# VHH binders against q9x234, part 44

Target 1, 288 residues: q9x234
Amino acid sequence: RTFSEEIKEELVNVPFGSREEVISELLGFIKARGDLDVKSRHIVFSLHSFAASRRLLNLMKYLSKPVSEIIVEKSHNIKKRYIKITAEYSESFMVIEPFFDVALFVSFLRGLFLSGGSMTNPRYHYHLEINLFEEETLALTRKSLKDFFNINAGIIELRNTRKLYIKSIKDILVFLEAIGVQRKLEEIDRIVTERKVIGDVNRTVNFIEANAIRTANSTARQIRAIELIKENMGLENLPEDLRRVALVRLRNKELSLRELGKKLNLTKSQIYSKLKRIIKIAERFGDV
Key: E = the ipSAE of ESMFold2; O = the ipSAE of OpenDDE; V2 = 0.75 times the mean of E and O plus 0.25 times the DockQ between their complexes.

## First folded at step 18 (VHH; framework vhh_lunsekimig_d3)

Design z4 (at its last look DockQ between E and O 0.87; V2 from the best seeds 0.68)
Fold by ESMFold2, look of step 18:
Structure z4 (fold): chain B 288 residues (1-288), chain A 120 residues (1-120)
Amino acid sequence: as target 1 above (288 residues)
Amino acid sequence: EVQLVESGGGVVQPGGSLRLSCAASGFTFTSYALSWYRQAAGIERELIASITRGGSTEYVDSVKGRFTISRDNSENTMYLQMNSLRAEDTGLYYCAAKYPAKRWEPRDYWGQGTLVTVSS
């Protein structure tokens, strides 16, 4: 089962609220996946989720609306089921205003997500989307996501598809809570925490690696400087404090400045200053 | 248009009782958590009682045992039964409604308040 389907399985069990909330959820199914036949007063729903189909049937039972046909087909992908559900509708379903009361809006969003929504497994990246072709409904949904939740949803508009999407994990978690997800949210929270820890570790490792490369290049420069002085002046002609540092660096090419300081009873800062002076002297004799 | 309208305030003697009502419209009442706040002169508005959409109640210590919050979802009305009233209970009483949420901050809806005066 996909990550999306696991979420939808949990949504099947969200308790029904008021009748208006149930109708608002049904309106979400209608707007995302309903095809109205005005002459017969029927709607045909085209669903790919068994969980979404179960929820839709439960909504219809609650509303005492007959379902006249259910067609279940397999696709080439064994995990994918194609379900057509034909049901009667009431004009009262279409008059509900889901965008002005957050209780109705979260119910509407649940219907939209169940019927036309998906979410990528958050272990790989953060992406939630809803297929919603009707321009006015998509615009109102996006506006209401901002107004109620401060969610900044994007729109992908292509010739034969329109999608609303959310990429911020904070916004995705708000969205999922709003539509009634509970247990799967806890799983996502754990994944987000794990990814944050790994990311913090990786940034620390990258910083350590960059510093190690800088240190190695600095050590090579120090050794080159000392060798230039030895070849052109002789180390014995350095001031005594610099000569001691030069000899210890040559004998201990692998040590950090802190470690060199320990051998010479000097701080890291003092060692750095002395090596800088050695390099300055060496510059008289060539490239360092 | 969300509307919360308090009623039932007035002047009452110490030890007396009042029942406040909060009539709601413009939202799905049954899905919101509800609260009573009070504001005495020169004091910040304080939460005194709350009731969840499921009916669970919470009170501040100063009113516990004396005040009872309730809701009637069929009438879209919340109540505050105030018994054993004291002079310190004098103030403007507000009802409020908020959709329950943990990860986002729902809009607070407020009434305009009803005045309760406890005096001889």
Scores: ipSAE 0.735, ipTM 0.893, lowest interface PAE 1.0, mean pLDDT 88
Fold by OpenDDE, look of step 18:
Structure z4 (fold): chain B 288 residues (1-288), chain A 120 residues (1-120)
Amino acid sequence: as target 1 above (288 residues)
Amino acid sequence: EVQLVESGGGVVQPGGSLRLSCAASGFTFTSYALSWYRQAAGIERELIASITRGGSTEYVDSVKGRFTISRDNSENTMYLQMNSLRAEDTGLYYCAAKYPAKRWEPRDYWGQGTLVTVSS
């Protein structure tokens, strides 16, 4: 089972609200995966989720709308099952405006997500998306997400498909809660917390490693510079203060600048400055 | 259009009773938690009573035992029965509808308020 399907399975059992809320949820299904034939007064839903199908059937049952046909087709692509549900519809369902009442909007979103939504496993990526072809519906949904929940959703157009997406884990959690997810949220919270901890540790380790490498490189450069001077002009021809630093550096290749300073009764900054001068001198003779 | 209209306010003597009503329209009333707020002069608005979708009630300590919040879903109306009124209960009383949420700040609908004055 995909992470998305697990969420959808939980949503199957969300209690029904008012009739208007149920209709609003159905409208979400319609907008995302419904093919309407007004002449025949039929709608065909094409779904990929068994959970979504179950929820749809329950909605239809609640509304006393008979389902005329259910077909399960195996896609040539091993990974995709199609469930086609045909039912009678009423134009009255389309009169619902889910964007002005948060209760209706939440129901609408539930329908959208069940029928056309997916979420990546938060262990890997933070991404929630809903396939929605109608541009107007996309725009209104995006606007309402912002207005009601302060969710920043994006829209992506890929070839002949349009998707609404949410990238922020914070926003994703708000969205999922809004549409009725409860148990799975706890799991997500755990995963997110774990990732954060791991991320912080990794950042720290990377930082330490990067600093170590930088220091090593710097030390190597200093040594090369000193050696180059030794080969070309001799260390005895350096100013006395630079010569002292150069000799100590060559003898103590493992020491930090601070430690070198302690040996010479100089500050780290002073040592650094002198080494820079040494490097500059060395650059006269070649690349350091 | 969402509307909340308070009524029932007025002048009453200490120890008296009032019943406030809040008539709601333009939204799914049954899906919202409902609350009464009050604002006394020079004081910030405060929550005094709430009722959930399921009918569970909560009260601030100052009104416990004296005030009763209720809702009639069939009439889209919320009530506040106020008994044993005190001078400190004087203020503008607001009706509010809130969609229950945990991870976000719900958008609240507010009425215009009804004035309650308790004076001898």
Scores: ipSAE 0.485, ipTM 0.804, lowest interface PAE 1.2, mean pLDDT 91
ESMFold2 (binder alone), look of step 18: mean pLDDT 80; pTM 0.792

Design z5 (at its last look DockQ between E and O 0.86; V2 from the best seeds 0.66)
Fold by ESMFold2, look of step 18:
Structure z5 (fold): chain B 288 residues (1-288), chain A 120 residues (1-120)
Amino acid sequence: as target 1 above (288 residues)
Amino acid sequence: EVQLVESGGGVVQPGGSLRLSCAASGFTFSSYALSWYRQAAGIERELIASITRGGSTEYVDSVKGRFTISRDNSENTMYLQMNSLRAEDTGLYYCAAKYPAKRYEPRDYWGQGTLVTVSS
């Protein structure tokens, strides 16, 4: 089962509120996946989720609206089931205004998500989207998401399709709470926490690795400098304090500056200063 | 348009009782948590009683045992029964409606207040 389907399975069990809230949720199904035929006074819903289909049937049962046909089809061109549900509608369903009462709006969003929404598993990345076909409804939904929840939703428009999307995990969690998700939110919170901890560990490891690489590069430069001096002038011609440092560095290529200083009875800053002078001398003989 | 209208305030003797009403319209009343607030002269409004969508109640200590909040979803009305009134209960009483949420803060709705005066 996909992550989206697990969310939809939980939403099936969200208790019904007022009749107006139930109608508002149904309007979400209509706007996302409903095809109206006003002359025959029916709606055909095309759904790909059994959870969404079960919820829709429960909504219609609550409203005492008979469903005249349920067909499970497979596409001739694609091996994927389509659940087509044909039902009678009331004109009163189409005049419900879900955008100015938070209670109606969260019900409307639940219907939109069940019928036309999806969410990526948050272990991979954060993305929630909803198919919305009608341009005015899309604009009002986006505005109301901002007004009620401070959610910044984006829009993807293609010639024949329109999608609303949310990428911020904070905004996704607000959205899921609003439509009635409870248990799945706890799972998502845990995943987000795990990703944060892993990220913090990786930053620490990257810092340790970068420090080790910087130290190794510095050591390689010091050894190259000493070898250039050895080849071109001889170490015996270095000032005695620098010659001692050069010899100990060559014999102890793995040691840090503090460890080298310990062997030479010098502080870290003293050993650094002497190695810097060695590099300066070596630059006369080539690239260090 | 959203409306919350308080009524039932007035002048009452210490030890007396009053019943406040808050009539609501323009929103889905049954889906909101409801509260009574009190404001005495020169003091900030204080929450004194609340009732959840499911009917669970909470009270501040100063009114516990004396005040009872209730709601009637079929009539879109909230009540505050105030018994054993004291002079310190004098003030403006406001009703408020809040949509319950953990991760976001929808705008609260407020009434204009009803005055309660407890005086001998």
Scores: ipSAE 0.526, ipTM 0.809, lowest interface PAE 2.0, mean pLDDT 87
Fold by OpenDDE, look of step 18:
Structure z5 (fold): chain B 288 residues (1-288), chain A 120 residues (1-120)
Amino acid sequence: as target 1 above (288 residues)
Amino acid sequence: EVQLVESGGGVVQPGGSLRLSCAASGFTFSSYALSWYRQAAGIERELIASITRGGSTEYVDSVKGRFTISRDNSENTMYLQMNSLRAEDTGLYYCAAKYPAKRYEPRDYWGQGTLVTVSS
């Protein structure tokens, strides 16, 4: 049971609104997974979700539209079932414009998501996508998502397929809430919160580690520089102030710059500056 | 085209009554939460009454017990019965339709307003 299917199962029980809303939702199914056979005047829905199938059948029942055939096929891919639902086509389904009324649009989106949508488990990745082949519908859907809900959706074109996608978890939550998800949203919120905490901790740890490494590297470089000078020109030939810093650094390899400063009654900045000068001198003799 | 048209405003004496109507068209009326707002001269627009899709009502304290909001989905009309009117009730009254959402509020539809004047 996928995370997507769990969401879709919840959507099966969303109460029906007005007749227009129900038709709008059906239109979503049509646009995402409906194939119209003009000769027979039938529409065939190809679905991978049992929940989606149940919802579609409930919509059709509500509209008093008979279903002529239901076929369940095992996909070549061992794990995916294919449900084909055939119904008589009605032109009345296509006259609805779902993009001008929020109520209709939300219903439309529900249909789209049920039939052609998926969502990754938010524990791993934030991604919601809907398969939409028709370019115009895709564009209008994207526009309306922005206009009605301030959702930033992207479009992916892969080979012969087009997909609408949402990456922002904030936008995903708005989308799911809009189409009627309630219980699952609570779970998602918990997951997101948990991830945030973990992420923050990891970032902090990484930052600490990175700083430690940088410090260690810097210290090592300083020591190398001093040693190189010692070998090539002698520390006694350094300016007195640099010589002092060099000697203290060699004797105290574990101390921070601040601590070195305390020993010499200098600021961290002063110590840093002097060490830079030392390094520069050392560079005359080799790579530091 | 979405339209909200208020009517029923006018001049009334203190203690009098008025009934405002808001006729809606161009959207799925039954799926929207409805509200009445008013704006007095020199004051910001304020929410005074609301009714949910399910018929639950809320009122601002100043109108509680005097005003009643209602809706007729079959007629796509919202009403505001105003009783025991006071001078402070004077203002432009607006009807609004809002699609309910928890995480984001879509655009609201507004009427042009109807003027209510309470004066002796």
Scores: ipSAE 0.656, ipTM 0.858, lowest interface PAE 0.8, mean pLDDT 92
ESMFold2 (binder alone), look of step 18: mean pLDDT 80; pTM 0.794

Design z6 (at its last look DockQ between E and O 0.58; V2 from the best seeds 0.00; counts 0 for: pae E 2.04 > 2)
Fold by ESMFold2, look of step 18:
Structure z6 (fold): chain B 288 residues (1-288), chain A 120 residues (1-120)
Amino acid sequence: as target 1 above (288 residues)
Amino acid sequence: EVQLVESGGGVVQPGGSLRLSCAASGFTFSSYALSWYRQAAGIERELIASITRGGSTEYVDSVKGRFTISRDNSENTMYLQMNSLRAEDTGLYYCAAKWPAKRFEPRDYWGQGTLVTVSS
C-alpha cells in the first residue's frame, strides 16, 4: 500500500456527521472524479483507490441512493486498475455550498482527497496534491484553505491537468487534521523529527571535514611561505625571532601551533603572529 | 448567511438572575464548540464560559458556581444562566462558535451581543 492509500484507509473510518456533511463529502467526489449524465440522471465515478471506493459506497448507502454498477478495469497504458461506480444522483446534492461553513468545507476536502488526492511519502519530500479540473471550484477551494486554515496552496496548470498542491509540512499537517486524519499525523511527526536529526548530523560532519581541510591548508601555506623566503631571500636574512620560528616549523611540519610554541617558549598567539609576518614577507616572492 | 443572535439581556438588580440565549443559523451548529464572552466598557472581550461538542464545560473563576452554560443542538441554541449577579458582571455578552482543532483554529463565528446591566 502507498503512503496515500494508508491515509485513505484511515479516512474510510471517519464517523459521519450531519446529513449536510455527508452530502458535502459526496460533492468532493463529484467535483474530483464524477461524470454526470443528465439524460439518464446518473453519475459515473472513476476511482483508483479501493479505500475511496468503499467510502463512496458508504456515503451512498447513508443517503439511500442506489448504485447500479461497479466495474473493475485495468488500464493497458499504465500498470494500474480503476473502479467505475455508477449511481443515481439528487439535484439537492448540487445545491450544497461547502465554502461558507468550516464543517461542510472539511467534509468537501475529505471527498476531494479520497477521490483525486495524493501525498508523497514524507521520508522523501513534502507534497500533497488534489486533481480539481473546474477552475472556479479550484479557486474557491484555494481561497477557503487560506481563509479558514491559513494554508498556502498553489496551482499546477497544464493543457489537460489542473491540480491544487501544498508543499509546507506545517500546512500539510493542518490539512490532514482538518479532513479527519489522526493516527497517521503521529507517524508523519516522527518522520519529520527523524529527517531533522539526520540533517543536523550531516551539517556537523560537513563542518568537521571543512575544518580539517582548512587546518591542513594553513600548515601547507606556512611551509610554502618559508620555502619561498629560503629560495629568494635566504632564511639567515630574516629577523632572529622569525628565523627561529621558520627553522622550527620546517623541522617539525607535523606539530600544532601550541606544540611549536612549547619548543620556542612562545604562546600560541605569539607563534601565530610570527607565522603571519613570515607569510606577509613571502608574499613579495609569490603566491602563498 | 451565518448568524448568531443573542437575546435575554436587560437590567437587573444585584443578586438577581438572568438567562441569555444564542440562536444559531446558517452553519452546522452541532459540530462547533460554543462560548460566551463579555466586554465591559473600555476593556477587551474576555472568555467567561465554554462548552464542547460533547457537553463538557469550563468557566473562569469569577463566574464559577454562579453561571451555567448549556446547549440544545436540536434547536441550534446555546444558553447562559446567570445567578447571583454583581455590578462587575455588567457588560455586553457575546456568543461565539469555534471549530475545535489542535494545529490551527479557523476564525470564530460571533454574535452582535446583548447588554446586561446590573444596577440598583
Scores: ipSAE 0.437, ipTM 0.730, lowest interface PAE 2.0, mean pLDDT 87
Fold by OpenDDE, look of step 18:
Formats: structure tokens, sequence, C-alpha cells
Structure z6 (fold): chain B 288 residues (1-288), chain A 120 residues (1-120)
């Protein structure tokens, strides 16, 4: 089972609200996956989720709307199952305005997500998307998400498809909670927490490694510089203070600048400054 | 327009009873968690009773056993039955409807309040 399907399975059991809420949820199904045949006065839902199909059938039953046909098609090319549900169309479904009332809106969103939505496993990536072809509905949905829940949703247009998407895990969690997800939210929270911990550890390790490399490179450069000076002009020709630092650096290649400073009764900054001067002198003789 | 209108407040003697009502309009009442708050003079508003969408109730200790919160979704009305009233129960009582979310509360609605005075 995909992570999306697990969420949808949970949503099947969300209690029905008012009749208006149920109609609003149905409207979500219609807008995302409903094809209206005006001639036959039938609507055909094309779904990929068994959970979504079950929910749709339950909604229709609640509304006392008969389903005329249910067809399950196996695609030969794509391990995708299509469930086509045909029902009589009623104009009463389209008169509801889900964008002015939070309860209606979240019901609408539930329908949208069940029929056309997906979510990636948060272990890998934070992404929730809903397929929604109608531009007006897409715009209104995006606006309402912002207005009601402060969710920042994006729109992707790919060839002949339009999608609403949410990338922020915070927003995804708000969205899922709003549409009635409970159990899976706890799981997601755990996953997110784990990822954060791992991320922080990795960042710390990377930082340590990067610093180590930088230090090593710097030390190597210092040593090269000193050696170059030794070969070209001799260390005895350096100023006394620089000569001392150069000699100590050559003898103690493993020590940090701070430790070098301790040996010479100088601060880290002083050692650094002197080494810079040494490097500058060395640059006269070649690349350091 | 969203409206919450409290009623039933008044003056009552200690040990007496009052029933408050909160009539709601302009939103899907059944989808909201409902609560009663009160504010005594010089004191911050406090939550005293709540009822979930499913009908689960909670009470602050000071009113537990004396007050009963209930809701009628068919009438879009919330009630507070107050028994064994005490002087310390005196205050302005507010009804509230809150979206039942933990992570985000997009809409909270408040009434204007009804005054309850318990005095001998």
Amino acid sequence: as target 1 above (288 residues)
Amino acid sequence: EVQLVESGGGVVQPGGSLRLSCAASGFTFSSYALSWYRQAAGIERELIASITRGGSTEYVDSVKGRFTISRDNSENTMYLQMNSLRAEDTGLYYCAAKWPAKRFEPRDYWGQGTLVTVSS
C-alpha cells in the first residue's frame, strides 16, 4: 500500500456531517474526477483508489443517489486499477458553494484529496498534490487554503494537467488534519521528528568534517610555504618572530594554531597573522 | 453573517438555578466545538465548560457537578444549565464556537455575553 492509500483508507471512516457537508465532499469528487455526460445525465467517476471508491459509494448512499454501474478495469500497461462509478447527475450537487464556509470547504477538500490527491512518503520527500483540471476551481481552492488555513499551495501546469501542491510539511499537516486525518498524523509527526534529528546530526558531522578539511588544507599550505622559504632564501633570513613560528610549525605539524600559540606564548590570532606573513613571503618564490 | 447570541442571564439568589442559551447562525454549527466562558469583574475570561462535536463534555473544577453544557444541532443552540449558583459565579458569560483542530483554528466565533448575577 502506498502512503496515500493508507491516508485515504483512514478517511473512509470520517463521520458524515451535515447534508451540505456531504454534498460538498461529493462536489470535490466531481471536480477532481467526475465526467459529466450531459446527454445521458450521468456522471462518471474515474478513481484509482479503492478507498476513494468506497467513500464515494458511502456518500452516494447517504444521499440516496443510486449508482448505476461500477466497473473495475485493469490496465495492461500500467499496474494501475481504474474504478469507474456511474451515477445519475443532479444539479443539486453543483449549487453548493464550498468556499465560504470552513466546514464545507474541508469537506470539499476531503473529496478532492480522496479522488485526485496523493502524498509522498514523508520519509523521502514532503509533497502533497491534488489533480484539478478546472482553473477556476484550482484558483478558488488555493485562495481558500490561504484564507482559511494560511496554507501556501502552489500550482503546477504540466502539459494537459493541472495540479495543486503543498510542499511545507507544516502546511501538509494542517491540511490533513482539516480533512479528518488523525492516526496517520501521528505517524507523520514521528517521521518528521526522526528526519529532523538525522538531518541535524548529518549537518553537524558535515560541519566537523568540513572544518577538519579546511584546517588540514591550511596547515598544509603553511608547511609548504615554510619549506619554500627554506629552499629559496633560508629560514635564517626571516624576521626572528616569523622564524620562530615557522620552526615551531614545521616541528609540530599536527598542532592547531591555538596550540602553537601556547607553545610560543602567543594568541591564536597572533600566530595566524604571522603565518599569513610567512605565506606572503613564500608567494614570492612560487605558488603556495 | 455569523452570530452567536447568548440569553438567559439575570439576577438569582445563591443556591438558585439559571439556564443560559446560545443561539447560533451563519455557519455550520454541528461542525464546531462549543464552549462557555465567563468573566468576572477584574478577572480574565476563563473557560468553564466545553462540548465537542461528538458530545463529549469537559468542565472546570469550580463548576463541575453544578453546571451542564449541552447542544442541540437541530436548533443550532447551545445550553448551560447552572444549578446551585454561588456568588463567585457572578460574571459575564460568553458562548464560543471553535473549529476543532489542534494545529490550526481558522474560525473562532464569540457571543456578546449575558450577565449572570448571584446575590442575596
Scores: ipSAE 0.526, ipTM 0.811, lowest interface PAE 1.1, mean pLDDT 91
ESMFold2 (binder alone), look of step 18: mean pLDDT 80; pTM 0.788

Design z7 (at its last look DockQ between E and O 0.82; V2 from the best seeds 0.66)
Fold by OpenDDE, look of step 18:
Structure z7 (fold): chain B 288 residues (1-288), chain A 120 residues (1-120)
Amino acid sequence: as target 1 above (288 residues)
Amino acid sequence: EVQLVESGGGVVQPGGSLRLSCAASGFSFSSYALSWYRQAAGIERELIASITRGGSTEYVDSVKGRFTISRDNSENTMYLQMNSLRAEDTGLYYCAAKYPAKRWEPRDYWGQGTLVTVSS
């Protein structure tokens, strides 16, 4: 089972609200996966989720709308099963405006997600998307997500498809809660928390490692500089203060600048300054 | 347009009773949790009673046993039966409809209020 399907399975059991809410949810199905045949006055839903199909059938049953046909087809090319559900079209479904009432909008979103939505496993990536071809509906949905939930949804336009997407895990959680997800929400919270911890640890480790490398490189450069000076002009020709630092650095290649400072009764900053001067002198003789 | 209209307020003697009504329109009434608030002079608005979509009720201690909140979804109306009224019950009473959420701030619809005065 995909993570998306697990969510959808949970949504099958969301209690029905008012008749208007049920119609709004159905409208979500229609807008995302419904194909209206005007001649036959039938609507055909093409679904890839068994959970979504079950939910749709339950909605239709609740509304006392008969389903005329259910076909399950296996795609030869893609291990994807699709379910085609055919029902009589009613104009009453289209009179609902889900964008002005949060209760209706939530139901609408549930329908959209069930029929055309997907979510990546949050262990790998934060991404929720809904296939929605109609531009107007897409725009209104995006606007309402912002207005009602302060969700920032994006739009992706691909060759023949339009998608609404949410990338923020915070927004995804709000969305899922709104449409009635409960159990899976807890799981997601755990996963997110775990990822955060791991991320923080990794960042810390990387930071430590990066600093270590930088220090090592800096030390190596200092040593090279001193050696270059030794070879070309001799350390005895350095100013006394620089000579002292150079000698201590060569003898103590493992020590930090702070530790070098302690040995010479100088501050880290003073040591740093002197080493910079040494490097500058060395640059006269070659690349350091 | 969403509307909440309170009615039933007035002047009553201590120990008396009033029944407030809140008529709702322009939204899916049955989908919302409903509440009564009151605001006394110089005091912040306070929640006094609530009823969920499922009909579960809650009351603040000061009104418990005296006030009863109810809803009629068929009429899109919420009620507050107030018995054994006291002087401290005086205030502007507001009805509110809320769509509850955990991870976002619910939208609240408010009425304009009805005045309840308890005086001898």
Scores: ipSAE 0.600, ipTM 0.842, lowest interface PAE 0.9, mean pLDDT 91
Fold by ESMFold2, look of step 18:
Structure z7 (fold): chain B 288 residues (1-288), chain A 120 residues (1-120)
Amino acid sequence: as target 1 above (288 residues)
Amino acid sequence: EVQLVESGGGVVQPGGSLRLSCAASGFSFSSYALSWYRQAAGIERELIASITRGGSTEYVDSVKGRFTISRDNSENTMYLQMNSLRAEDTGLYYCAAKYPAKRWEPRDYWGQGTLVTVSS
């Protein structure tokens, strides 16, 4: 089962609220996946989720609108279950206004997500999307997500679909809480925490490795500088304090600056300063 | 449109009782946590009683044992039964409805208030 389906399985068990809330959730199914046939006075829902189908049937039972047909088909272009549910259309389904009351809007969003929504497994990427073709409904949904929840949702228009999407994990968690997810939120919180810890460990390891490489490269540069001076000027012509540092560095190529300073009774800063002066002198004779 | 309307305020003697009502129109109380606030002259309003969607209640110490909050979701109404009233209970009483949330801050619905005066 996909991560989306696991979420949808939990949503099946969200308790029904008021009758208006149930109708609002049904409107979400209609707007995302309903095809209205005005002549026959039927609406056909095309769903890919068993959980969504179960929830829809429960909503219709609650509203005393039993379905007349359920057909399971296999899509020839993409290999997924395809569940068609046919029910009698009621004009009263379309007059509810889900955007003015947060309880109705939460119910509407649940219907939208169950029927036309998906979420990427958060171990890989943070992404939640809803297929919602009708432009006016999509715009109102986006506005209401901002107004009620401060959620920043985007819109993607494709040649044959329109999608509302959310990429911020903070916003995704708000969305999922709002539509009634509880136990799956705990799992997502754990995943987010684990990803943060792994990222911290990787940064620490990379820092240690980069620091070690930087130290090794610095030592090679120092030794090259000392060799240039030796070949072009002679170490005996350095000031005595620099000559001592140059000789000790050549004899102790493996030592850190701190260890080198200990041999010369100098601090790490003092050793670094003297080696920097050595490099500057060496630059008169070639690339260091 | 969405509205909360308080009623039942008035003038009462110390030791007396009043029952406040808060009726909602334009939305259903059933999914909301409900509360009563009190505002005395010259100070900011304070939460005095709350009731969850499941019926659990909480009170501030100054009203505990004297005030009872209740809700009737079928009538879309909340109540505050106030007994053993004291002069310090004088003020404007507001009802509020808040959608329960942990990860976001719902916008509260507020009434305009009903005045309660306790005086001899």
Scores: ipSAE 0.609, ipTM 0.807, lowest interface PAE 1.2, mean pLDDT 87
ESMFold2 (binder alone), look of step 18: mean pLDDT 79; pTM 0.787

